# Ledger of designs, part 28: VH-VL binders against Urease accessory protein UreE (ureE)

Target 1, 153 residues: Urease accessory protein UreE (ureE), of Acetivibrio thermocellus (a3dgf7)
Amino acid sequence: MIVERVLYNIKDIDLEKLEVDFVDIEWYEVQKKILRKLSSNGIEVGIRNSNGEALKEGDVLWQEGNKVLVVRIPYCDCIVLKPQNMYEMGKTCYEMGNRHAPLFIDGDELMTPYDEPLMQALIKCGLSPYKKSCKLTTPLGGNLHGYSHSHSH
Short names: E, the ipSAE of ESMFold2; O, the ipSAE of OpenDDE; V2, 0.75 times the mean of E and O plus 0.25 times the DockQ between their complexes.

## First folded at step 18 (VH-VL; framework fv_narsoplimab)

Design a2x (from z2 with heavy chain S105P; at its last look DockQ between E and O 0.02; V2 from the best seeds 0.00; counts 0 for: pae O 14.6 > 2, placed apart)
Fold by OpenDDE, look of step 18:
Structure a2x (fold): chain C 153 residues (1-153), chain A 123 residues (1-123), chain B 106 residues (1-106)
Amino acid sequence: as target 1 above (153 residues)
Amino acid sequence: QVTLKESGPVLVKPTETLTLTCTVSGFSLRNAYMGVSWIRQPPGKALEWLAHIYYNDEKYYRTSLKSRLTISKDTSKNQVVLTMTNMDPVDTATYYCARIYTDYPEYAYFDSWGQGTLVTVSS
Amino acid sequence: QPVLTQPPSLSVSPGQTASITCSGEKLGDKYAYWYQQKPGQSPVLVMYQDYKRPSGIPERFSGSNSGNTATLTISGTQAMDEADYYCQAWDSSTWVFGGGTKLTVL
């Protein structure tokens, strides 16, 4: 199966009416031009992202009837910070930015792929990061770049 | 402001070893997802990537020159060092160090360059 | 060893559009990057990930990449755009540069 475009995002429809098959796309793969993946149901999927837009959680890549192939960003180990105020938010973003760490946001939590040196650095800066599994789905910042597969877990 | 500066001998004799140092400022060699490469350019010719070292000490070498190249870094000094053995007149070139943004090679690019240093190999 | 092929030279008049091509095997499946180098100066990144401009790069610079060819396009070419341009991509565990294109603004 070759897919070349996103049809729509599944968040916009009722999931109960669909038979969903997932293809796992790592957070650092969402901007890749070519992907070769295996769906949860064992279907080989070639993804050609020709429009340059990043794949998103819930993107439907294929549909036939009520059957859909959906992008799923898997969980990974993350450094998570929950700023208590605007100052802490700013400080977190500043410290993360200075270290060129990719930033993601979920509600009031900031996230980045787990990295032990980064973890320690943030602590040294007076921040209170903690480790948990999370989905890195919503990038925070300007131009987003691809990142190393070494950050996947 | 990010800056890189190459230093080392400007004249090397054939068969000798070249040692170049890149001193960086404006960022740390410990910064996640960053690295430094050496790139050379013979006079009037194209750019040629030589070697790379990431913040986590992962290293890459040009295959054809791998046996002659060694790249290392001293994070405390903010320095990256390139050694190239058995120099030949054909290795005469301007040698640049440059920062790579992103540690995913396919997404990586050289966003900051040093001014370069001309190294002449001659007897 | 992977090779990126560029035309060695290109001439345009001021105000015209310059298109510099970079060809490589399945280059369209990879990201292309472009650098501008003026005489006696270091290269400067002018395009990353096929079509994205770094801060400070004029809007007249654009990029595309499909099939086996990436293209850097300079619309409304100005005298200051005269330089060597190099494409770059990742291939076979190596960062590869093209042979460079000398852009002359007549």
Scores: ipSAE 0.000, ipTM 0.566, lowest interface PAE 14.6, mean pLDDT 90
Fold by ESMFold2, look of step 18:
Structure a2x (fold): chain C 153 residues (1-153), chain A 123 residues (1-123), chain B 106 residues (1-106)
Amino acid sequence: as target 1 above (153 residues)
Amino acid sequence: QVTLKESGPVLVKPTETLTLTCTVSGFSLRNAYMGVSWIRQPPGKALEWLAHIYYNDEKYYRTSLKSRLTISKDTSKNQVVLTMTNMDPVDTATYYCARIYTDYPEYAYFDSWGQGTLVTVSS
Amino acid sequence: QPVLTQPPSLSVSPGQTASITCSGEKLGDKYAYWYQQKPGQSPVLVMYQDYKRPSGIPERFSGSNSGNTATLTISGTQAMDEADYYCQAWDSSTWVFGGGTKLTVL
């Protein structure tokens, strides 16, 4: 099937009685213009995201009656850090920016995809990073460098 | 309003097979965010997870009981069934069915619980 | 057979802070979940994904998880918080509950 726009997001509806199928969109793919995927039920899905807006966790791409196809952003290994103050926040963002690491925030936690050199650099700065499997859905800065531009050169 | 209700209560003789049915309402068993789990609690003791099943029939079992447990569902009847073979007096407990909510199976948690049903193994 | 270890009981006075711990090897690398069970009742989810509160759970409930220990914290503890509390986590291919902590408020 071919989908061309986000219909709505599950945050805005009661999904309890819906028949839900997922399509996995990697965090680095959310702004890609064209995607070809398999749903969790094995349905072939072509996504034409021509408006350039990032796909979000919970976006509904297709609906027929009570059946919906929903975007899911998979978990991945991450570096996680809980800054204790604004200085640590700034220092962390600076170090990640210097290394072109994508940055995400959820609550009081800063997150980026796992990278051993970055992990060591943050430790050397006196910060307290740790490794955890996370869902990267809340980007800071709007664009996902390094991954989102691989096809847009 | 999400509800889950276990069949029973039940008296079972040692070595017999237990069959429990969980009837659900207020949510779809075809919803990929959701599944159903069975958890038991012996009198005065801690909770023990047994098994759960997702919308696509993906199933998980407690390792120590895997050879004795079968979980299945009948989506048309809104039912999830647990079968446990070779029952023993130590299996006497309250058995709960609970809704699993998650966007990924590995991060499942139990956000709605049934009232529980007492299973007594004696003869 | 992974084990999540909780203290079997904890006693606090009304208004005090209760901190219920759950210990497991590398538990901070996983998500921890907490359930409250009052006598004669089914468990109720009170904390998910380490620190998130379900709708209807008072703000005085908070959670954390790092290293080998997850903690459920109840500030301004009230008599109605008296219950058994269970932590839960996923371990490879199974879901594990802690042994439970009986919180008494006197």
Scores: ipSAE 0.588, ipTM 0.814, lowest interface PAE 1.4, mean pLDDT 88
ESMFold2 (binder alone), look of step 18: mean pLDDT 90; pTM 0.907

Design a3x (from z2 with heavy chain R62S S105P E106D; at its last look DockQ between E and O 0.75; V2 from the best seeds 0.00; counts 0 for: pae O 11.4 > 2)
Fold by OpenDDE, look of step 18:
Structure a3x (fold): chain C 153 residues (1-153), chain A 123 residues (1-123), chain B 106 residues (1-106)
Amino acid sequence: as target 1 above (153 residues)
Amino acid sequence: QVTLKESGPVLVKPTETLTLTCTVSGFSLRNAYMGVSWIRQPPGKALEWLAHIYYNDEKYYSTSLKSRLTISKDTSKNQVVLTMTNMDPVDTATYYCARIYTDYPDYAYFDSWGQGTLVTVSS
Amino acid sequence: QPVLTQPPSLSVSPGQTASITCSGEKLGDKYAYWYQQKPGQSPVLVMYQDYKRPSGIPERFSGSNSGNTATLTISGTQAMDEADYYCQAWDSSTWVFGGGTKLTVL
């Protein structure tokens, strides 16, 4: 199956009557133009994203009747920071930026894929990061880089 | 509106098998963002998770009770069924079914609960 | 056999702050969830993912989680807050509940 566009986001509709199949898209794959994936139900899916827009959690890539194929961004181990003030927010962004770490945001928490050296570096900078599984769905600044990452759930 | 309702016997004899049914409404058991769990609570005691079933029929069981538990669902009837074998007076409890809202088990929470049904195990 | 430990009971006067703790191995690395249960009623979700409030939950409810302890805090405690509170987390392919804390508002 080849899909070439996002139909809609599943959060925008009533899900009561839908049968959902997920295709897992890693946080670093959301902007890839070509993907070959296996859905949760074992369906081979080719994704051609020619418009360059990043796939988002809940995006419906295919629908037939009440059956839908939905983008899911898997959880991964993250470094998480909760800045207590604007200074810490700025410092966190600065430190992560200088290390070219992709930065994501969820509420008042900043997140990046887990990396032990980065973790230690942030601690040494006087920040208080902690490790937690999270979804990296909302990039801060909208900048995503294609990284080769392997994370456990 | 999301609703869950437990049904089944309120009295079970020791060594018998308990069969409980949870009838859901307001959502589909095919919805991949959620599932249904059974949780029990002995009188005056803490909550104890028993079993869970996802939309894709993946199942999880309490480690201590796994050998006695079976969970299943009938999506066409909007029902989830729990069976528990070899019942004992210690299994006397209010049994709840609850909706797990999650797309990943680590982040699941029970956002909707049934009213619960008291099951007494006695001779 | 993961275990979440809660104090069995806590008493506060109206208007005071109640802090209910939940301790578990590396609980701070996981999300904690909290449920309120009043006598004869089903549990109600009052906190998810450590500090997020579901719709309808008063702002006086807050949560935190670090180290080995998650905490549910109720500021300006009211009589209606008297209930049993349970923490919950995912551990070793199991959803685990704490032993519960009976909050009494004097």
Scores: ipSAE 0.000, ipTM 0.583, lowest interface PAE 11.4, mean pLDDT 89
Fold by ESMFold2, look of step 18:
Structure a3x (fold): chain C 153 residues (1-153), chain A 123 residues (1-123), chain B 106 residues (1-106)
Amino acid sequence: as target 1 above (153 residues)
Amino acid sequence: QVTLKESGPVLVKPTETLTLTCTVSGFSLRNAYMGVSWIRQPPGKALEWLAHIYYNDEKYYSTSLKSRLTISKDTSKNQVVLTMTNMDPVDTATYYCARIYTDYPDYAYFDSWGQGTLVTVSS
Amino acid sequence: QPVLTQPPSLSVSPGQTASITCSGEKLGDKYAYWYQQKPGQSPVLVMYQDYKRPSGIPERFSGSNSGNTATLTISGTQAMDEADYYCQAWDSSTWVFGGGTKLTVL
């Protein structure tokens, strides 16, 4: 199938009675103009995102009756930090930004794709990073398509 | 309004095969966010996971019990069935079915539970 | 199979804070989940993905998970919180439960 726009997001509706199929969109693919994917049920999906608007976790790309095709951002290996105060929040964002790391946030956690040199650099700055598999859905910056993802997830 | 209800025999003889049915309501078995799991609890003991099945018929079994377990579903009847062979008195337990919620295969948890059904295996 | 260790019991007075621990090697690298089970009842999910509270669970329930230990914390503990509490983690294709902690509110 060919889809060209987001219809709505699953967070805005009653999910329970829907027949849901996923299309996996990597965090670094959400602003790509053209994507060819297989859904979890094996359906071929062509996505034409000509305006470059970022796809989001839970975006519904297609619907017929109660059947929906939903964007899912897969989990990947991440560096995670839980800033204890505004200083640590600022310090972490500054250090990751200086190293051109893409930054994400969920609750009280800051996250970036796992990178061993960055992990060591953060430890040397006196921060307490740890490794965890995370879903990278809420970026702090708006430009994701310029990053190169080099780690397995 | 999500409900799961276990049904099946309350008494089973040693060596017999147990068949339990979970009837679900309030959610679709064709929903990729969701699946159904079986968990048991011997009287006064901890919970033990047995098996689960996802919308796409992907199945997982407890490693210690996998040779004795079969899970299946009939989506048109809103039912999930567990079969456990070669029952023994040690298998006496309350058997629960529970809804799995998941936003990716390896990150699932049990967000709604049935009332459970006690299955006694005569000694 | 992974082993999740919980203290078998914990007693607190009403209004005190109860901290129920769940220990496993590198458990902080995984997500922890918590279930409450009152006598004669089915388990109820009270915490998911370490610290996230399901709808309808009071704010006095909180969670953390770091290093080898996940903790379910109940502040301002009430008599109705008296129950068995089980931690659970996912490892590969296996759900593992802790042995349970009986919380008594005296």
Scores: ipSAE 0.664, ipTM 0.835, lowest interface PAE 1.0, mean pLDDT 88
ESMFold2 (binder alone), look of step 18: mean pLDDT 90; pTM 0.930

Design a4x (from z2 with heavy chain R62S A108S; at its last look DockQ between E and O 0.42; V2 from the best seeds 0.47)
Fold by OpenDDE, look of step 18:
Structure a4x (fold): chain C 153 residues (1-153), chain A 123 residues (1-123), chain B 106 residues (1-106)
Amino acid sequence: as target 1 above (153 residues)
Amino acid sequence: QVTLKESGPVLVKPTETLTLTCTVSGFSLRNAYMGVSWIRQPPGKALEWLAHIYYNDEKYYSTSLKSRLTISKDTSKNQVVLTMTNMDPVDTATYYCARIYTDYSEYSYFDSWGQGTLVTVSS
Amino acid sequence: QPVLTQPPSLSVSPGQTASITCSGEKLGDKYAYWYQQKPGQSPVLVMYQDYKRPSGIPERFSGSNSGNTATLTISGTQAMDEADYYCQAWDSSTWVFGGGTKLTVL
């Protein structure tokens, strides 16, 4: 199976009528031009993303009748910070940027894939990071090219 | 409209095997957001989770009852089946099937329940 | 064997606030779910992921989870709220229910 575009996002429709199959797209894969994946049901999927837009959670890549193939961004271990003020926000962004850590945002929380040395470095900088499982879906900076990480669930 | 309905024997003899069927409507068991669990409740007692089956046929069982339980599904029939071996009077309970909904955050909860079926184990 | 502990019973007068607790090891690090069950009826989901209300559940129902305790709070308790309430959590590849709390509205 080869898919070349996002049809729509599943969040916009009634899920009760669908037969949904997931394809897991890692946070660092969402902007890749070509992907080869295996769906949750064992279907081989080739993904061509030529428009340059990042795939999102819930994007439907294929549909036949009520059967749909949907993008799922897996959870991963993250370093999370919740800045209490603009100074902490700036400091967090600076420290993570200086270390070339990919930065994501969710509400008032900043997050990046877990890395023990990075965790310790942030603590040493006077920040208060903590570890939790999260979805890295909204990048701060908008460009994830060149990043690669291994994930654990 | 989402519905679940339990069916099977209402009377089972000790040492026999209980087979219950949950027939679902309003959703597909092929939907990756959906699953089904079995839960029982002895008269006047608390709920007890028994087994869980996901769309991809992943299965989970109660630790204490795992050796006696088998859960399966037939997606074409919209049915989930639970078998429980070596039934005993202590297993007398109302047996429920419930839909498991997994949201976009991949957290699951039982948002719809069947009416339950009372199974009495007696000689 | 994970265990969720609830008080077996709680009594409140109409209009009062009822707080039903559910305690378990590291429950604060997990999501709590709550079900209401009236006599002769199936359980009904009244709270999921600690504090989220399903459609149709009155706003007087709220939930929280911190430390090792999840709490279901019913403000302005009404006679119709009289029921058994069960907490639930996922732990060690098992769904676990609490022992249930019988809420009586006097």
Scores: ipSAE 0.386, ipTM 0.795, lowest interface PAE 1.3, mean pLDDT 92
Fold by ESMFold2, look of step 18:
Structure a4x (fold): chain C 153 residues (1-153), chain A 123 residues (1-123), chain B 106 residues (1-106)
Amino acid sequence: as target 1 above (153 residues)
Amino acid sequence: QVTLKESGPVLVKPTETLTLTCTVSGFSLRNAYMGVSWIRQPPGKALEWLAHIYYNDEKYYSTSLKSRLTISKDTSKNQVVLTMTNMDPVDTATYYCARIYTDYSEYSYFDSWGQGTLVTVSS
Amino acid sequence: QPVLTQPPSLSVSPGQTASITCSGEKLGDKYAYWYQQKPGQSPVLVMYQDYKRPSGIPERFSGSNSGNTATLTISGTQAMDEADYYCQAWDSSTWVFGGGTKLTVL
């Protein structure tokens, strides 16, 4: 199927009685304008996101009656920090920004994709990072578009 | 209102096959966020997970008990069925069905439990 | 197959802090979940993904998980918190429960 826009997000509805299928969108793909994916039930899905708005966890891309296709952002290995004060928040953002690490937030946790050199650098700064599988859903600073260039090295 | 209700015999003879039915309400068995598990608890003992069925009929079984267990579902009846063969007095327990919520099994938890049904296996 | 080990019992005085531990090899690399079970009742989820509290669970319940140990902490413990507590984690292809801890509030 071909989908061209987000219809709504499951945060705004009661999804309990819906028939739900997933399309997995990697955290670094949410701003791509064209995606070709396979749903969890094996349906081919073409996504034309021409306006470039980031796809979000729980976005509904297609609906027919009570059947919905929902964006799911997979878990990945992450560096996680829980800053305990303004100093730690500032230091963490500084170190991650200085290394061009994409930064995400969930509640009181700051997160970035796992990178061993960055992990060691944060430890050397006296911070308490840990490794955990996380969903990277809410960017701090709101834009992942430039990250694709970081992948190319 | 999400509910799960276990039904089946309360007394079973040794060597017989136990069949338990979990009737669900308030959610779809075709919802990829959700699945149904069976868990048992012998009197005064710990919880033991038995089996799970996913929205797409993918099935998982306890490694130690898999040769005795079959899980299935009938979406039209809102039912999940567990059968356990060759019952023995050590299988006397309260049997629960519970809903798994989350989009990945590795990060899932039992967010809604049935009331449980006590199954006694007499000699 | 990994075993989740809990102390069989723990006693605290009302108003004190109860810390219930759950130990397993590299448990901190996984998510831990906690259930409360009162006598004659079904288990109730009280903590998920290490430290997240379900709706309706009091703020005095908190959790942590690092290294080989997850901990459920109840501050300001009340008589109504007296129950059995089970930890749970995922292990490859199965859900594993701890042996349970009976919390007594004296």
Scores: ipSAE 0.599, ipTM 0.818, lowest interface PAE 1.3, mean pLDDT 88
ESMFold2 (binder alone), look of step 18: mean pLDDT 89; pTM 0.908

Design a5x (from z2 with heavy chain N56Y S105P; at its last look DockQ between E and O 0.03; V2 from the best seeds 0.00; counts 0 for: pae O 7.7 > 2, placed apart)
Fold by ESMFold2, look of step 18:
Structure a5x (fold): chain C 153 residues (1-153), chain A 123 residues (1-123), chain B 106 residues (1-106)
Amino acid sequence: as target 1 above (153 residues)
Amino acid sequence: QVTLKESGPVLVKPTETLTLTCTVSGFSLRNAYMGVSWIRQPPGKALEWLAHIYYYDEKYYRTSLKSRLTISKDTSKNQVVLTMTNMDPVDTATYYCARIYTDYPEYAYFDSWGQGTLVTVSS
Amino acid sequence: QPVLTQPPSLSVSPGQTASITCSGEKLGDKYAYWYQQKPGQSPVLVMYQDYKRPSGIPERFSGSNSGNTATLTISGTQAMDEADYYCQAWDSSTWVFGGGTKLTVL
């Protein structure tokens, strides 16, 4: 199927009686203009995001009756840090910003895709980062274009 | 409103096969955010997870009991069925079905629980 | 088999803070979940993914998870909080529950 706009987001509705299928969109793909994906049921999905709007976790891309296709942002390996005060928050954001690391937030946790050199740099700064699988959904910056996902240290 | 209701209570004899049915209401079994789990609690003891089933027919079983357990669903009847073979008096417990809410099995949690049903295994 | 260890009981006075611990090898690398079970009732989820409260759970319930220990904290403890509390985590291919802590409010 071909979809050209987000219809609505599941946060705005009672989804419990809907029939839901997922299409996985990586955190670094949410602003891409054209995506070709398979849903978890194996349905081919072409996404034409011509308006340039970032796809969000829970966005509904297609609906037929009670059947919906929903964006899911997968978990990935992350560096996580729980700043204990405003100084640690500022230091963490400063160090990550200097390296152009994509930065995300959930509750009291700051997170970024895992990178071993960055992990070591944060430890050397006296911060207490740790590795955990996270869903990267709420950026602290608006620009994700300058980061590439890496499989090696 | 979300509800889950276990069949029973039941009395079974040792070596017999237990079949429990969880009837769900207030949510769709064709919803990928949701699944159903079975958890048991022997009298005076801790909770023990048994099995999960999700919309995509992904099934998960407690490793030590995997050879004895089968979980299945009938979406048209809003039912999830657990079968446990070769019952023994040690399996006497309250059995719960619970809704799982999550988009990934590894990060699931049990956000709504049935009332529980007593299963007694005695000869 | 993975083991999550909880103290079997804890007593607090009304208005005091109750801290229920759940210990496991590198538990802070996983998500911890907490369930409340009152006598004769089914368990109720009170904390998920370490520190997140479900709708309807009062703010006096809070959670943390670091190192080998997750903690459920109840501030301003009330008589209605008297219950068994179970922690839970995912381990490899199974959901593991702790042995439970009986919270008594004197």
Scores: ipSAE 0.682, ipTM 0.824, lowest interface PAE 0.7, mean pLDDT 88
Fold by OpenDDE, look of step 18:
Structure a5x (fold): chain C 153 residues (1-153), chain A 123 residues (1-123), chain B 106 residues (1-106)
Amino acid sequence: as target 1 above (153 residues)
Amino acid sequence: QVTLKESGPVLVKPTETLTLTCTVSGFSLRNAYMGVSWIRQPPGKALEWLAHIYYYDEKYYRTSLKSRLTISKDTSKNQVVLTMTNMDPVDTATYYCARIYTDYPEYAYFDSWGQGTLVTVSS
Amino acid sequence: QPVLTQPPSLSVSPGQTASITCSGEKLGDKYAYWYQQKPGQSPVLVMYQDYKRPSGIPERFSGSNSGNTATLTISGTQAMDEADYYCQAWDSSTWVFGGGTKLTVL
């Protein structure tokens, strides 16, 4: 199976009428031009993303009848920070930026893929990071996801 | 604010070709998940979908009129053009252009409409 | 060639509930959409994906779809609701509209 475009996003659809199969796209793969993946049901999927738009959680890549193939960004180990004030927010962004760490946001929490050296560095800077499993779905700023990173699920 | 506006001749002779232009504002014809359709309505009758073009330039036509219809777009001008050949008095109708939301046809709907333009086919 | 069938007209008194039906083969397995058109005006989307209201559409408008019939329901019908209503669905590679229902509020 080869898919070349996003049809729509599942969040805008009544899911009760659909049979959903997921394809896991890592946070750093969402902007890849070519991907080879296996769906949750074991279907081999070739993804050609030529329009330059990042894949998003819930994007439907294929449909046949009521069957759909949906992008799922899997959980991964993250460093999470919850700034208590604007100073901490700025400091967090500064420290992570200086280390070229990709930054994501969810509500009032900042997140990045887990990295032990980074974790320790943030602590040394007087921040209070903690480890949590999370989805990295919303990049902060204009982050390009060409970064290669190893993480555990 | 999303707006669509139809323009073209209001009077066409039988056998002539109708050319209508839809000028859009408030969104780009390159925007994902969107497209523009032409829909007509004869006086006192029901709506009838004619043709559609998506942002990635895929086109759809009403099967019974496919040989007469051509739809195209100029993204730089924010315009969608419909041509219909061999016009007949039966083609007299108000012609609408409308925006479709959702890239997959089964889940698509017309969320914004132009004011429509009445085209009369008469000798 | 696919056909969606609507009653040509319906009359209700102010405050009453109006139910406009749209029937088609296996329509319940598809999404139905509804449009309101007042005299001399363009159609306006009033319901999408069977039961979802666009912003600006009053809560008195509701929708359902099961079996072969989609229904647009207007509770507490007001004079301003007088219009033609069209259902729409995707079928056989075509966006199909119903024949329209003229709702009169008397």
Scores: ipSAE 0.015, ipTM 0.598, lowest interface PAE 7.7, mean pLDDT 90
ESMFold2 (binder alone), look of step 18: mean pLDDT 89; pTM 0.902

